VH-VL binders against o60147. Designs and how they scored, part 86

Target 1, 175 residues: o60147
Amino acid sequence: MLEKNKYLYIFRHIQTNQVLLSQGNVLKKTALFQLPYPLQKPVAPNGMRPAKLRKDHWVPLLKVEFPNESMFQSVFMQLLNYRKYRSVQPLTSDLLKLPIPVRRRKIMRQEVPNTIADLADILNKEKFPENSVRLQLSDKSDSEYADWPPSVQIDSEEIKLSRGFREKTTVDEAR
Key: E = the ipSAE of ESMFold2; O = the ipSAE of OpenDDE; V2 = 0.75 times the mean of E and O plus 0.25 times the DockQ between their complexes.

## First folded at step 3 (VH-VL)

Design r38 (framework fv_patecibart; at its last look DockQ between E and O 0.03; V2 from the best seeds 0.00; counts 0 for: pae E 11.5 > 2, placed apart)
Fold by OpenDDE, look of step 5:
Structure r38 (fold): chain C 175 residues (1-175), chain A 122 residues (1-122), chain B 107 residues (1-107)
Amino acid sequence: as target 1 above (175 residues)
Amino acid sequence: QVTLKESGPTLVKPTQTLTLTCTFSGFSLSTYGVGVAWIRQPPGKALEWLAHIDWDDDKRYYPALKNRLTITKDTSKNQVVLTMTNMDPVDTATYYCARTYYDFWSGYLDYWGQGTLVTVSS
Amino acid sequence: EIVLTQSPDFQSVTPKEKVTITCRASQSIGSDIHWYQQKPDQYPKLLIKYASQSFSGVPSRFSGSGSGTDFTLTINSLEAEDAATYYCQQYDSLPLTFGQGTKVEIK
């Protein structure tokens, strides 16, 4: 890598489907602060922020290549704002009827489609040049969660992990 | 072309502090996914990882030597500096700096400096 | 820390012969292992990354395999210039660690 970072990676938690945004393909532990719930000992399935970043718990959801870093930063910040906005919205009556752990899990599981939809909405509003944004998905079907503007070129190739993940590793926790 | 070069004293007295500088070219520590690590090798022995620093100024140290090590970067000068306090003859080794290229959760050391032999002796 | 144990420590081999070096990790590390070549009085050079991926400029006679705890570096046909010490290195967890090295000499 010899150029400035213009890549957005979105990671998905394999159990909770929580989503983390990353400025590049290396997920830092500080990304956990993106999660709306406070840090506690119980893990994410209970609707809480994990205490540690486990590489075996997170997989790439999608990759976006922007024409430049400025465009990346704009979209990145907007995504965070969208997420924050959703987190403070009142819960529906249906959700309120559910036990708190179940409610939290249900909300977290909506993060993937919501984030994808947010990304598409943001890109639609930005009106970048045609085919200037390259989108690659780990699952091509996820592209169906939104209508994409002409600025987005969807890669026919799915994201492939460069390597397998080991159980209970610590290297990513230290980053 | 990626190049790294270690510089500093080749002779250090016991209890003194060693300061080594890694000067590199062909890449920048402002680039995402890039870091610099320090590795040492005592004469005739295996390699030992000491510390690394990445583009995000994240610093990691070998636990047993953590209290003796400090790593810093100057991105504008393309330099990484390692300081090691309270040097002992057992710390006599060739010291290498190497570029770390990160890929998702891991990385590798793809380019190395030639190394500099540091002898600790009274 | 993760301990990497190489085998053998030393071997003397005739040119054109096949060389096999093994590296065993104290725990599963997936594919987060790399191989380095260090010739006498030189710095280590990356040969294989992530167990099986050849680094740029590395001759085709070098290959790597394995996953989990057992890994192998193979030199299909040893050349005189391949006399060196080879090290495996893990990047699964901190601290990063190396094997003790395998010295390959030419008969």
Scores: ipSAE 0.088, ipTM 0.712, lowest interface PAE 2.7, mean pLDDT 89
Fold by ESMFold2-Fast, scan of step 3:
Structure r38 (fold): chain C 175 residues (1-175), chain A 122 residues (1-122), chain B 107 residues (1-107)
Amino acid sequence: as target 1 above (175 residues)
Amino acid sequence: QVTLKESGPTLVKPTQTLTLTCTFSGFSLSTYGVGVAWIRQPPGKALEWLAHIDWDDDKRYYPALKNRLTITKDTSKNQVVLTMTNMDPVDTATYYCARTYYDFWSGYLDYWGQGTLVTVSS
Amino acid sequence: EIVLTQSPDFQSVTPKEKVTITCRASQSIGSDIHWYQQKPDQYPKLLIKYASQSFSGVPSRFSGSGSGTDFTLTINSLEAEDAATYYCQQYDSLPLTFGQGTKVEIK
């Protein structure tokens, strides 16, 4: 049997700190559909979603290894649901008094802490065996955004990849 | 009511360049998540993907034919043009254009043109 | 490139019988496979997307299943208008590839 898609690859944008989830180590442009347009009285085109994917602008945040594909799918879908839920919540009064560009920037910057907190919340609710889920971060201090359950083992080694988990070349596309 | 229609010469001589135009309606290539692909089918054979162009100006070509193929779009005219150089009798096929629809998961070819038969002969 | 192998190449089937067509990928593609119907001298039409999701307007007798490397298209009760060549196609990686086709004809 094959163990495809037991890894969740999480990327962050180098300038905005927006987060994209991927089931592969190379980011596909369809991942951009994860990012919302401004949902609270939108006044500008494109909102928080860029016109096209620039792979060189997305760097590794976190890699999660699950025991099997079924557990990966469950956690991945729950993370997508948490992101959707956050995108439709009413804005706080402090955000509403900010100009639109400043507001967007602040919301975007919160995606890293929010994604890490959401992942930890999902894993705390699941019944996974001790040390069965392995986290490897680009910056280990990001793990401090949440309290992790006993099922999680944080790798002592940080991810050392500078531009995503793997860059596709024209040679890779030709193969 | 998405429609696509191929147009171009039905007969080309060996070594000539083929230019095919796909004219479409019911969508725009400026719309997020759409693209147009070219697929061909030699008589009695299977379908072969050749190239596509997407809303984000991403152009992709079948690797073995890349040096012969050029795909361009004119969003104001709702047209996509495929050019194929150095035609050979083995390139005789029905050529289709089709819309690529992208979603969160991936893409698929949801609507196809009628196809245009291109015969390469001396 | 990912090679898709269909089985059988050809089958002649009595009306109202169940038809099964298989498609095997040379490597795992998850659920990133689509099925097309091409009637004689016509253009292909999308039937099933992402292995198991019916495209709009497609009769309920058509269904798809499978994941990874092995996929099946089923026609639960064959109708005369279903005489066609059926193709699987993957969108997992470039270049996009199609199976060789399965021709279904009525007895």
Scores: ipSAE 0.433, ipTM 0.777, lowest interface PAE 2.5, mean pLDDT 87
Fold by ESMFold2, look of step 5:
Structure r38 (fold): chain C 175 residues (1-175), chain A 122 residues (1-122), chain B 107 residues (1-107)
Amino acid sequence: as target 1 above (175 residues)
Amino acid sequence: QVTLKESGPTLVKPTQTLTLTCTFSGFSLSTYGVGVAWIRQPPGKALEWLAHIDWDDDKRYYPALKNRLTITKDTSKNQVVLTMTNMDPVDTATYYCARTYYDFWSGYLDYWGQGTLVTVSS
Amino acid sequence: EIVLTQSPDFQSVTPKEKVTITCRASQSIGSDIHWYQQKPDQYPKLLIKYASQSFSGVPSRFSGSGSGTDFTLTINSLEAEDAATYYCQQYDSLPLTFGQGTKVEIK
């Protein structure tokens, strides 16, 4: 049986900075269920779920390479749990005093730094082997949102794709 | 107490440049999610969006007219200015400025000026 | 560009009767439809936002519904002051577009 690396893909919304986690390099429309509110309901102060997935609105934020499926599944499930926990917390009184668009922007713009910090916290607690996890970002300065454990090797190359995470293969691509 | 008011010439000649000023009160373009749009309405016809500028100085134009339109703002004066070049009789319309509010990846126009009729003729 | 097509273009309605105006988008826009009322010789006023949410001060006889591509504005009991042209509007995608309008008159 051949061993296969597993990737976690994280996307950012170009306008709202909301974050979506993906097991694959292309977002499925069910990923929208990670966002707390449907568009057909009254506006809530905590982010909004669009009615459909607009792939032109979601760009790569980072990807994480794990050596095996069990490490990937452990981290992925914990990230989802962190996001769910945060989504149900009551808003502070300071946030509730803001106009709804301002409040929403403040909440949504924290999703990128919060997700990166959550990932680093999980990886620090998991005690994975040194250099076993490879992290690649679209903007390398985003690594500054967290302190990374010795298990993480941060790739010096940024993700260069403007849409999605698909990398072109040269073998047999002229079909 | 949000108000907007359009000002500028009511008569221009073909080929001339139209400059309209929107002066507003009761809000600031420093507020996140707020902008000002220009909309026109030819006599007896539908509303047509022309341009928009927001708090972050993001400028948007109706694509077919983008080479003729320029929108700018002066936040300290609570003013937005629209310039439209090479006016033609088909551009005769009532011109409105309106406040935009962005929510849910969409925007709506919650307060409008009274409008100013601009006639383009010799 | 998203095209909004309203129907009908014009209707003349007996007072206290129901008025129904439809707006159809050329592609799905969720609930990102907003409705405006323009009375004769006046500027437009926001009536309904996000397909079904009434703006402040709008009488309860006005309601909106729909999602995706098909949207409806309803006036349950027409009053004389409701004689106006009604427009739908989207800004889900650039450019911002309006429907062609529906003129409502009192019969």
Scores: ipSAE 0.007, ipTM 0.482, lowest interface PAE 11.5, mean pLDDT 82
OpenDDE, second read of step 4: ipSAE 0.005; ipTM 0.585
ESMFold2 (binder alone), look of step 5: mean pLDDT 92; pTM 0.940

Design r39 (framework fv_patecibart)
Fold by ESMFold2-Fast, scan of step 3:
Structure r39 (fold): chain C 175 residues (1-175), chain A 122 residues (1-122), chain B 107 residues (1-107)
Amino acid sequence: as target 1 above (175 residues)
Amino acid sequence: QVTLKESGPTLVKPTQTLTLTCTFSGFSLSTDGVGVAWIRQPPGKALEWLAHIDWDDDKRYYPALKNRLTITKDTSKNQVVLTMTNMDPVDTATYYCARTYYDFWSGYLDYWGQGTLVTVSS
Amino acid sequence: EIVLTQSPDFQSVTPKEKVTITCRASQSIGSYIHWYQQKPDQYPKLLIKYASQSFSGVPSRFSGSGSGTDFTLTINSLEAEDAATYYCQQYDSLPLTFGQGTKVEIK
């Protein structure tokens, strides 16, 4: 089952701009399986292991507060489905002309704009009550990647990383 | 243009330590997806992989030689250094450094240095 | 470790003839095999990556095929400059290993 929660956290990797979704402010090692390109370099396909979670390399991108758990679960699952859909789409001819490492970096660089656009698209389709969804960003300019519906209220205060975040984070083995 | 060049002593006595430096240009080990490998070739014999170091300082060694090998990098100088202890005449070989390029699934050695012959003799 | 066995060890071939070199792995390696050319007293140069993909600047007469345990490098019309030792190399598992080499000489 999904965790009883009404908050969605999205984190950004400081070097690659890849993003991770979390059902709370605690980022677990298993979240790395969301990444379309592993942070660990591939040596052998069948021997690939998840990269070590470097918590100092992940910063909050945005936080979404939903009015209830039901709305949170609906949006969270839809966002995961959008991300899976993007990861399996055929690449454009322009991308296919690039060497694989260059192509990979170009795709990773677009993760932040794409995730924000996907979130806004889902919220626009769901027709939630006016001002019922609170969006808080680490950089308010990131809100410009999308047009937000009347249901979304963008917080004037930006997210600041606290020491308590790291102290409460648990690292679990992949299973 | 990508270039790599090996440097170090050409003659080593048995039991001594060999230190080889690979100096490269046309790329940086601060770039994700690249590394430098060391490969050797005894006269008239096949190529043998020894070690590699990647952009993220991940180090890998040939298991049978692991206790004798150390690989390090200096990203600011564009250099990778291989150290091999307790040299023996059977270690006489041409030593190469080569760039490892990683893609989605694996890597390959795309550009090689000219090689340096190291003779181990009394 | 994965052992790569090449055949033949040596072949002397007339110009314009087709050359076939095989590489057999002791266990399945998918398509994680690369081919290198080494001319006398020179360093190795990458020819084919991932069994069948030509590296930049490599003449079209060179091609590779195979998957699993059996791989082939083909030179469809041998030129004089192709006299060299050819090595296969796997990147499926550590340690990285090379075949023993196949020496190709011009008659």
Scores: ipSAE 0.000, ipTM 0.478, lowest interface PAE 13.0, mean pLDDT 81

Design r4 (framework fv_patecibart)
Fold by ESMFold2-Fast, scan of step 3:
Structure r4 (fold): chain C 175 residues (1-175), chain A 121 residues (1-121), chain B 107 residues (1-107)
Amino acid sequence: as target 1 above (175 residues)
Amino acid sequence: QVTLKESGPTLVKPTQTLTLTCTFSGFSLTDSGVGVAWIRQPPGKALEWLAHIYWDDYKRYYPALKNRLTITKDTSKNQVVLTMTNMDPVDTATYYCAHRSYLEGYHFDYWGQGTLVTVSS
Amino acid sequence: EIVLTQSPDFQSVTPKEKVTITCRASQDIGDSIHWYQQKPDQYPKLLIKYASESFSGVPSRFSGSGSGTDFTLTINSLEAEDAATYYCHQYYSFPWTFGQGTKVEIK
């Protein structure tokens, strides 16, 4: 399975507020397939590769530490399913009134609060043991997008962005 | 007819907390894609972006000052409030609030008149 | 963070002359640049957005161009009311930053 499968890292795009999920502190190029609205034009059919990942455009949003691989896998898979559900749900009449580019930007801007709310919803439904899940955020105020269950311990210290941490972000080929 | 106006103390002592209020008209912070920023300018120096709040309550702070800054909105009053802790003479500046029109553009199309805040004992 | 370097820092220009102000980014920022005008003791006003799009009500003598790392603001024929400090601003990479400013004075 996953090499660092007790940690979930979530990254956000500094311009669009789009979110990427990672199975560790390594952000792989294939993570771009999670995006409903690509940052770059689609690769030609002959190329069969994802768009370029620009490491400097993605910063950590939050980090979740689970006590075991089973809990990590359950939450990670459910979070991916929530994202898929949101990408295919019918648009509201208010959104349909907007030009396509404006509509997409509005949807993208909601990915951070939506992802945090989805994470909290999953953790509330799973009923894990008290203080078994450690949540650390880059911006502690982002925890206010949701109500957290007793299973979650929010770290009093925010994620400190450093060159070392950012340098661990790896760009991998799709193949 | 978009207007913004800053209000708050003009003189602050070192180590005190500064609270500034931006009162606006001509738009609502419930309008999709709208945000309000705080930007300061020390006398004779360049503009410095400090904080931003969006219609969906998403907040951003300049990283070096993040631990000192809090931005909030009161949609019913058409107000955005900036709080900055542990003021120092180097924080002496004209403080502006500004409107942003687009989700991605981050351009500041309308500005308040600015309020000069002097930090001295 | 992205550093924006403007040149020149200062220029004194004869009325009706063409003024060119450049803004150089420390890395490729596409067209993610805006230009602001600040007259003495006044608040800044948006002139050009997205490198080349004029803001509503801005005189046609102002234009912007460039992409990548090199951007230019041009005033085709300088008027007395154009004496101001001009700032470029990038929104490509957080934190958002401004250039140091270019002061334009009338001779």
Scores: ipSAE 0.000, ipTM 0.440, lowest interface PAE 18.6, mean pLDDT 78

Design r5 (framework fv_patecibart)
Fold by ESMFold2-Fast, scan of step 3:
Structure r5 (fold): chain C 175 residues (1-175), chain A 121 residues (1-121), chain B 107 residues (1-107)
Amino acid sequence: as target 1 above (175 residues)
Amino acid sequence: QVTLKESGPTLVKPTQTLTLTCTFSGFSLTDYGVGVAWIRQPPGKALEWLAHIYWDDYKRYYPALKNRLTITKDTSKNQVVLTMTNMDPVDTATYYCAHRSYLTGYHFDYWGQGTLVTVSS
Amino acid sequence: EIVLTQSPDFQSVTPKEKVTITCRASQDIGDSIHWYQQKPDQYPKLLIKYASESFSGVPSRFSGSGSGTDFTLTINSLEAEDAATYYCHQYYSFPWTFGQGTKVEIK
C-alpha cells in the first residue's frame, strides 16, 4: 500500500542539469520515465527506457512540504503536466540555429530554471493559506528564477535524504 | 485490478461512421501518466495501433488514418471513445482498447477482450 | 516509420523443446521492444517489456534479449498452453508499430 505523502522532492543531474521529480526522498528507477530518449524530438515524445539509476549522479534541487496530501497531489500532478507540455513544444528559432549536441545540452540546462518557474506558477495559481508551504532549496539563489506567492516560506536549510523505513527494498528498486 | 471492455456495433456498412466505447475500471484517466489506446487486428493479420489519449487530454493518431480518427475521454464515466469515419471492408477487424502508464513505460500492460467489427453491405 | 520483421512466420514444436523467435528492427531502437502473446480468439497479453524484463505473473520459461536492431524471445521449454501467436512491438519512434507475428503450434 502507498503511504500518504505531503513532500515533493526535486532532483537535478550533476552534469546535464536534467530534473527528476519524486514523491519521496529516494529516487526510484521509474523516475527515469520522466526523461526523453537522447534522440527524441521535443514535439513528439516517445517511450523512455528503464535504465539503471545512478543515484550518485543526482542531487537534491529542492524539497517542498505541503500541509496535506491533497495539496501535494494537486501541485505534483500539475508540475508533471507542465513537463509533458514543454516536451511537445516546437524548438525555438534560437535553438534550431545550434548544432544538435549544443542544442541538446542547452535544452537540458534549461530544465532547472524551467522547473522552478513552473512550480512558482502553480503555487501562485493555487489559493493556499499564507506560510502554509515550506520550500527548501539546496542553493538559495535558485529561488530567483521566479516570484513566489505569500503561501510559500523559503529557507536554505540542508535537504536531508532520509533512508526510509524499508531501506533494502527502496535501494533494490533504485538499482 | 485493471479491466477494460470494448462496446459498439458489430456490423457497419461501407461509408458509415464507427463509434466504439472502452469502459474501464481499476484506474482513472485523471491519474498522472495514464493513457488508453485503440489497437485493431484484421482477421489473420498483425496488430495495428490506431490512437492514444493521455490523462492530460493529449491525443495521438496513426498518421495514415489521422483524418478518419477521433479519440475522446469521459473521466466521469471511465470511458474512452473512438470514432472512425468512412468505413471500408478493409477496416474489418477486432478492435481492442488497452491501458498504458507513462510511469511504467509505453507498453500496453492490460487489454480489453476485443470487439469484432465487420464492414459489409 | 520503423518496420519490425519477425522470424519465423510459423513453427510447429514438440512439447518441452526450446523456441526462439526473432524480431529485427529497421533502425536502432535501443531496448524499446515489448513482446505480446496472443492465444486463438483471445486478446494479447504482455510477456516481456524493454527487451528483457518479465511482466508480472509471466512464467519463468519466457525470456527476452537483444538491443539495437536484433531481439529474441525465448521459451526454454514449450508447454501446451504456449500455443499462440507472438508479436514484438516498438515504442521508440512514433508511430508505434508491431511485427507481423510468429505463430507457434504444438505438434
Scores: ipSAE 0.006, ipTM 0.467, lowest interface PAE 13.3, mean pLDDT 79

Design r6 (framework fv_patecibart)
Fold by ESMFold2-Fast, scan of step 3:
Structure r6 (fold): chain C 175 residues (1-175), chain A 121 residues (1-121), chain B 107 residues (1-107)
Amino acid sequence: as target 1 above (175 residues)
Amino acid sequence: QVTLKESGPTLVKPTQTLTLTCTFSGFSLYDSGVGVAWIRQPPGKALEWLAHIYWDDYKRYYPALKNRLTITKDTSKNQVVLTMTNMDPVDTATYYCAHRSYLTGYHFDYWGQGTLVTVSS
Amino acid sequence: EIVLTQSPDFQSVTPKEKVTITCRASQDIGDSIHWYQQKPDQYPKLLIKYASESFSGVPSRFSGSGSGTDFTLTINSLEAEDAATYYCHQYYSFPWTFGQGTKVEIK
């Protein structure tokens, strides 16, 4: 049988605006390995390992519904590559003039607009069928960070969550 | 470079729980896009995908077997563990673990040697 | 779930002859098919990815073609080392599935 829906969930940190990608509707502690800087006190004394995950500090940013696994994998892989690309880019002279803590905050605050723009860029480059991808946002104004291709349908519905940021999906995942 | 090896019991009694460990080298589950799958093959039959775990701890299970399967990882030890409850003689198969990465494609490019698990009283 | 049906189930082929194996998907899957080779008592090895793209180190006598619902694996001149069971695999739709396999033996 065909799987009718496959979801990509994107979460943002309430305070820092940092972004985490998840293939399920539950954010796992290991997702913190995506972050360049720990948000809380580090688990390891050297300060290099991810801090403990506080689920109450992360909220859904958006949810992308794909009609099949192939389209999901293509977009997700490209989005991960875009994030790696951004992490190695040289800092602008404007950012280099700022104290390190201020610089970090400015970089982190750009992750939401950057992730949305990257997602739209990837979807514009792909030749997906019209209305085949459904985008659902927590804040509809965030869709204005990019121009979307004809393959994308932006839902007027809000992301619906049950207790603990759990939402029933086509496939029961992330046990 | 990439190697995987399955380990666990070769004989399991009906109704017992099977636990298999995949130990690997040449890649890390700290690397974004990397995952490990479990695939089985009953004697003389086709390959059957069972479960997958990704670097970010996202997990997928074959729907018909989801209630019996649990996949976990220990990234620091380069290990992935599959447990399967309520074993039945029809679960007799060679069990493989396999590598894949979104960065190199969606195929299972490297496989372990497999371990034969026989379910009998 | 997408069902993959391979044809034939078994064939015995004279050395140096051309072997053709087909895989039919129950629904359109684009080019989302891979081919694996499994020699007796060994683990499967990737041969062809994305319907037609050869995996590194695979001999040029192996080729893949097709799109949509009908796919073909061709061995242009069978060698003794090619005696194996060949499986198609789809990653288009979850759950991921394999064909039933085609066993190729040498006459």
Scores: ipSAE 0.007, ipTM 0.541, lowest interface PAE 9.5, mean pLDDT 80

Design r7 (framework fv_patecibart)
Fold by ESMFold2-Fast, scan of step 3:
Structure r7 (fold): chain C 175 residues (1-175), chain A 121 residues (1-121), chain B 107 residues (1-107)
Amino acid sequence: as target 1 above (175 residues)
Amino acid sequence: QVTLKESGPTLVKPTQTLTLTCTFSGFSLTDSGVGVAWIRQPPGKALEWLAHIYWDDYKRYYPALKNRLTITKDTSKNQVVLTMTNMDPVDTATYYCAHRSYLTGYHFDYWGQGTLVTVSS
Amino acid sequence: EIVLTQSPDFQSVTPKEKVTITCRASQDIGDSIHWYQQKPDQYPKLLIKYASESFSGVPSRFSGSGSGTDFTLTINSLEAEDAATYYCHQYRSFPWTFGQGTKVEIK
């Protein structure tokens, strides 16, 4: 029988560059627990920080296809662990010298390069068969944030995303 | 504070095998994201990365030297060992071990003092 | 492998002058460049990461810039303690490589 749950979906915030991981092509509100910082304005009307996902504010970054559920689970759990570990590291004195909003902006801006690099590092460590893992990116230039092992095949077709057309986004919570 | 220190022979004859040990403190090579690299510098020349070992025992070697290099770790002793076979005078260099965590940006943030290895008759 | 070419190989600079060191990659590496400082008979020390981010404890006179293939390390006002060899380093493409170094001396 064919394996289920063999896809990893990675999303990015259009303004902050923060990253969320998902086992499905639709984000759930529980994914917000991955964020170390609450979402700020402009997604917080009247200064209130929403506890909800804005379906039009998150777009696909990349999709990873694994040949089976076991490989998917291994990589997904390792990637979550990498992200969790990063979020609790002490800040460097250079970052501590910056005003809080500037500091947070710099940290958030690095989440896309860091997530891609972490994914590549995990895949380089795993002993997966050649061409067994397929990556599909929304912007192929993002693949240049890392060196990929022989197990990885990068899809020539980019994920088509709609910026400003909410009906075409794959990111959604049940409101 | 993270500290690393290299140890091993300072003189090696051509064709012999070099074994260098890196002893460290301030981190465990069982911690996720942590790795140790070996980097050498011939006198008056540039830095050359040689080998890297990750906490989960994954190993990388400089491709041109891969057949001569072996990197291992002993987590109970907080040591990383590099072995390089068939030494040649051109391998004369100061050998460093360095701490690297990809979780902090894939940079070598702490280095040992280095040990000069001279290859001659 | 990616070759990193630094320019100049050597420069002798008067104290308080601005120093500019360049590093050119043989192919696009984004911002995956780090800069290290090595003083005589010492181990290298991390100075700048991700092309433009200062490492902890590094004086503000040091700054980095660039992306793609061309990168620059700048020392806005050279101090005597800055006499060293500076190396660029890339980790984007395996194998990881270093530039040949730029030696900065005080006149």
Scores: ipSAE 0.006, ipTM 0.513, lowest interface PAE 12.3, mean pLDDT 80

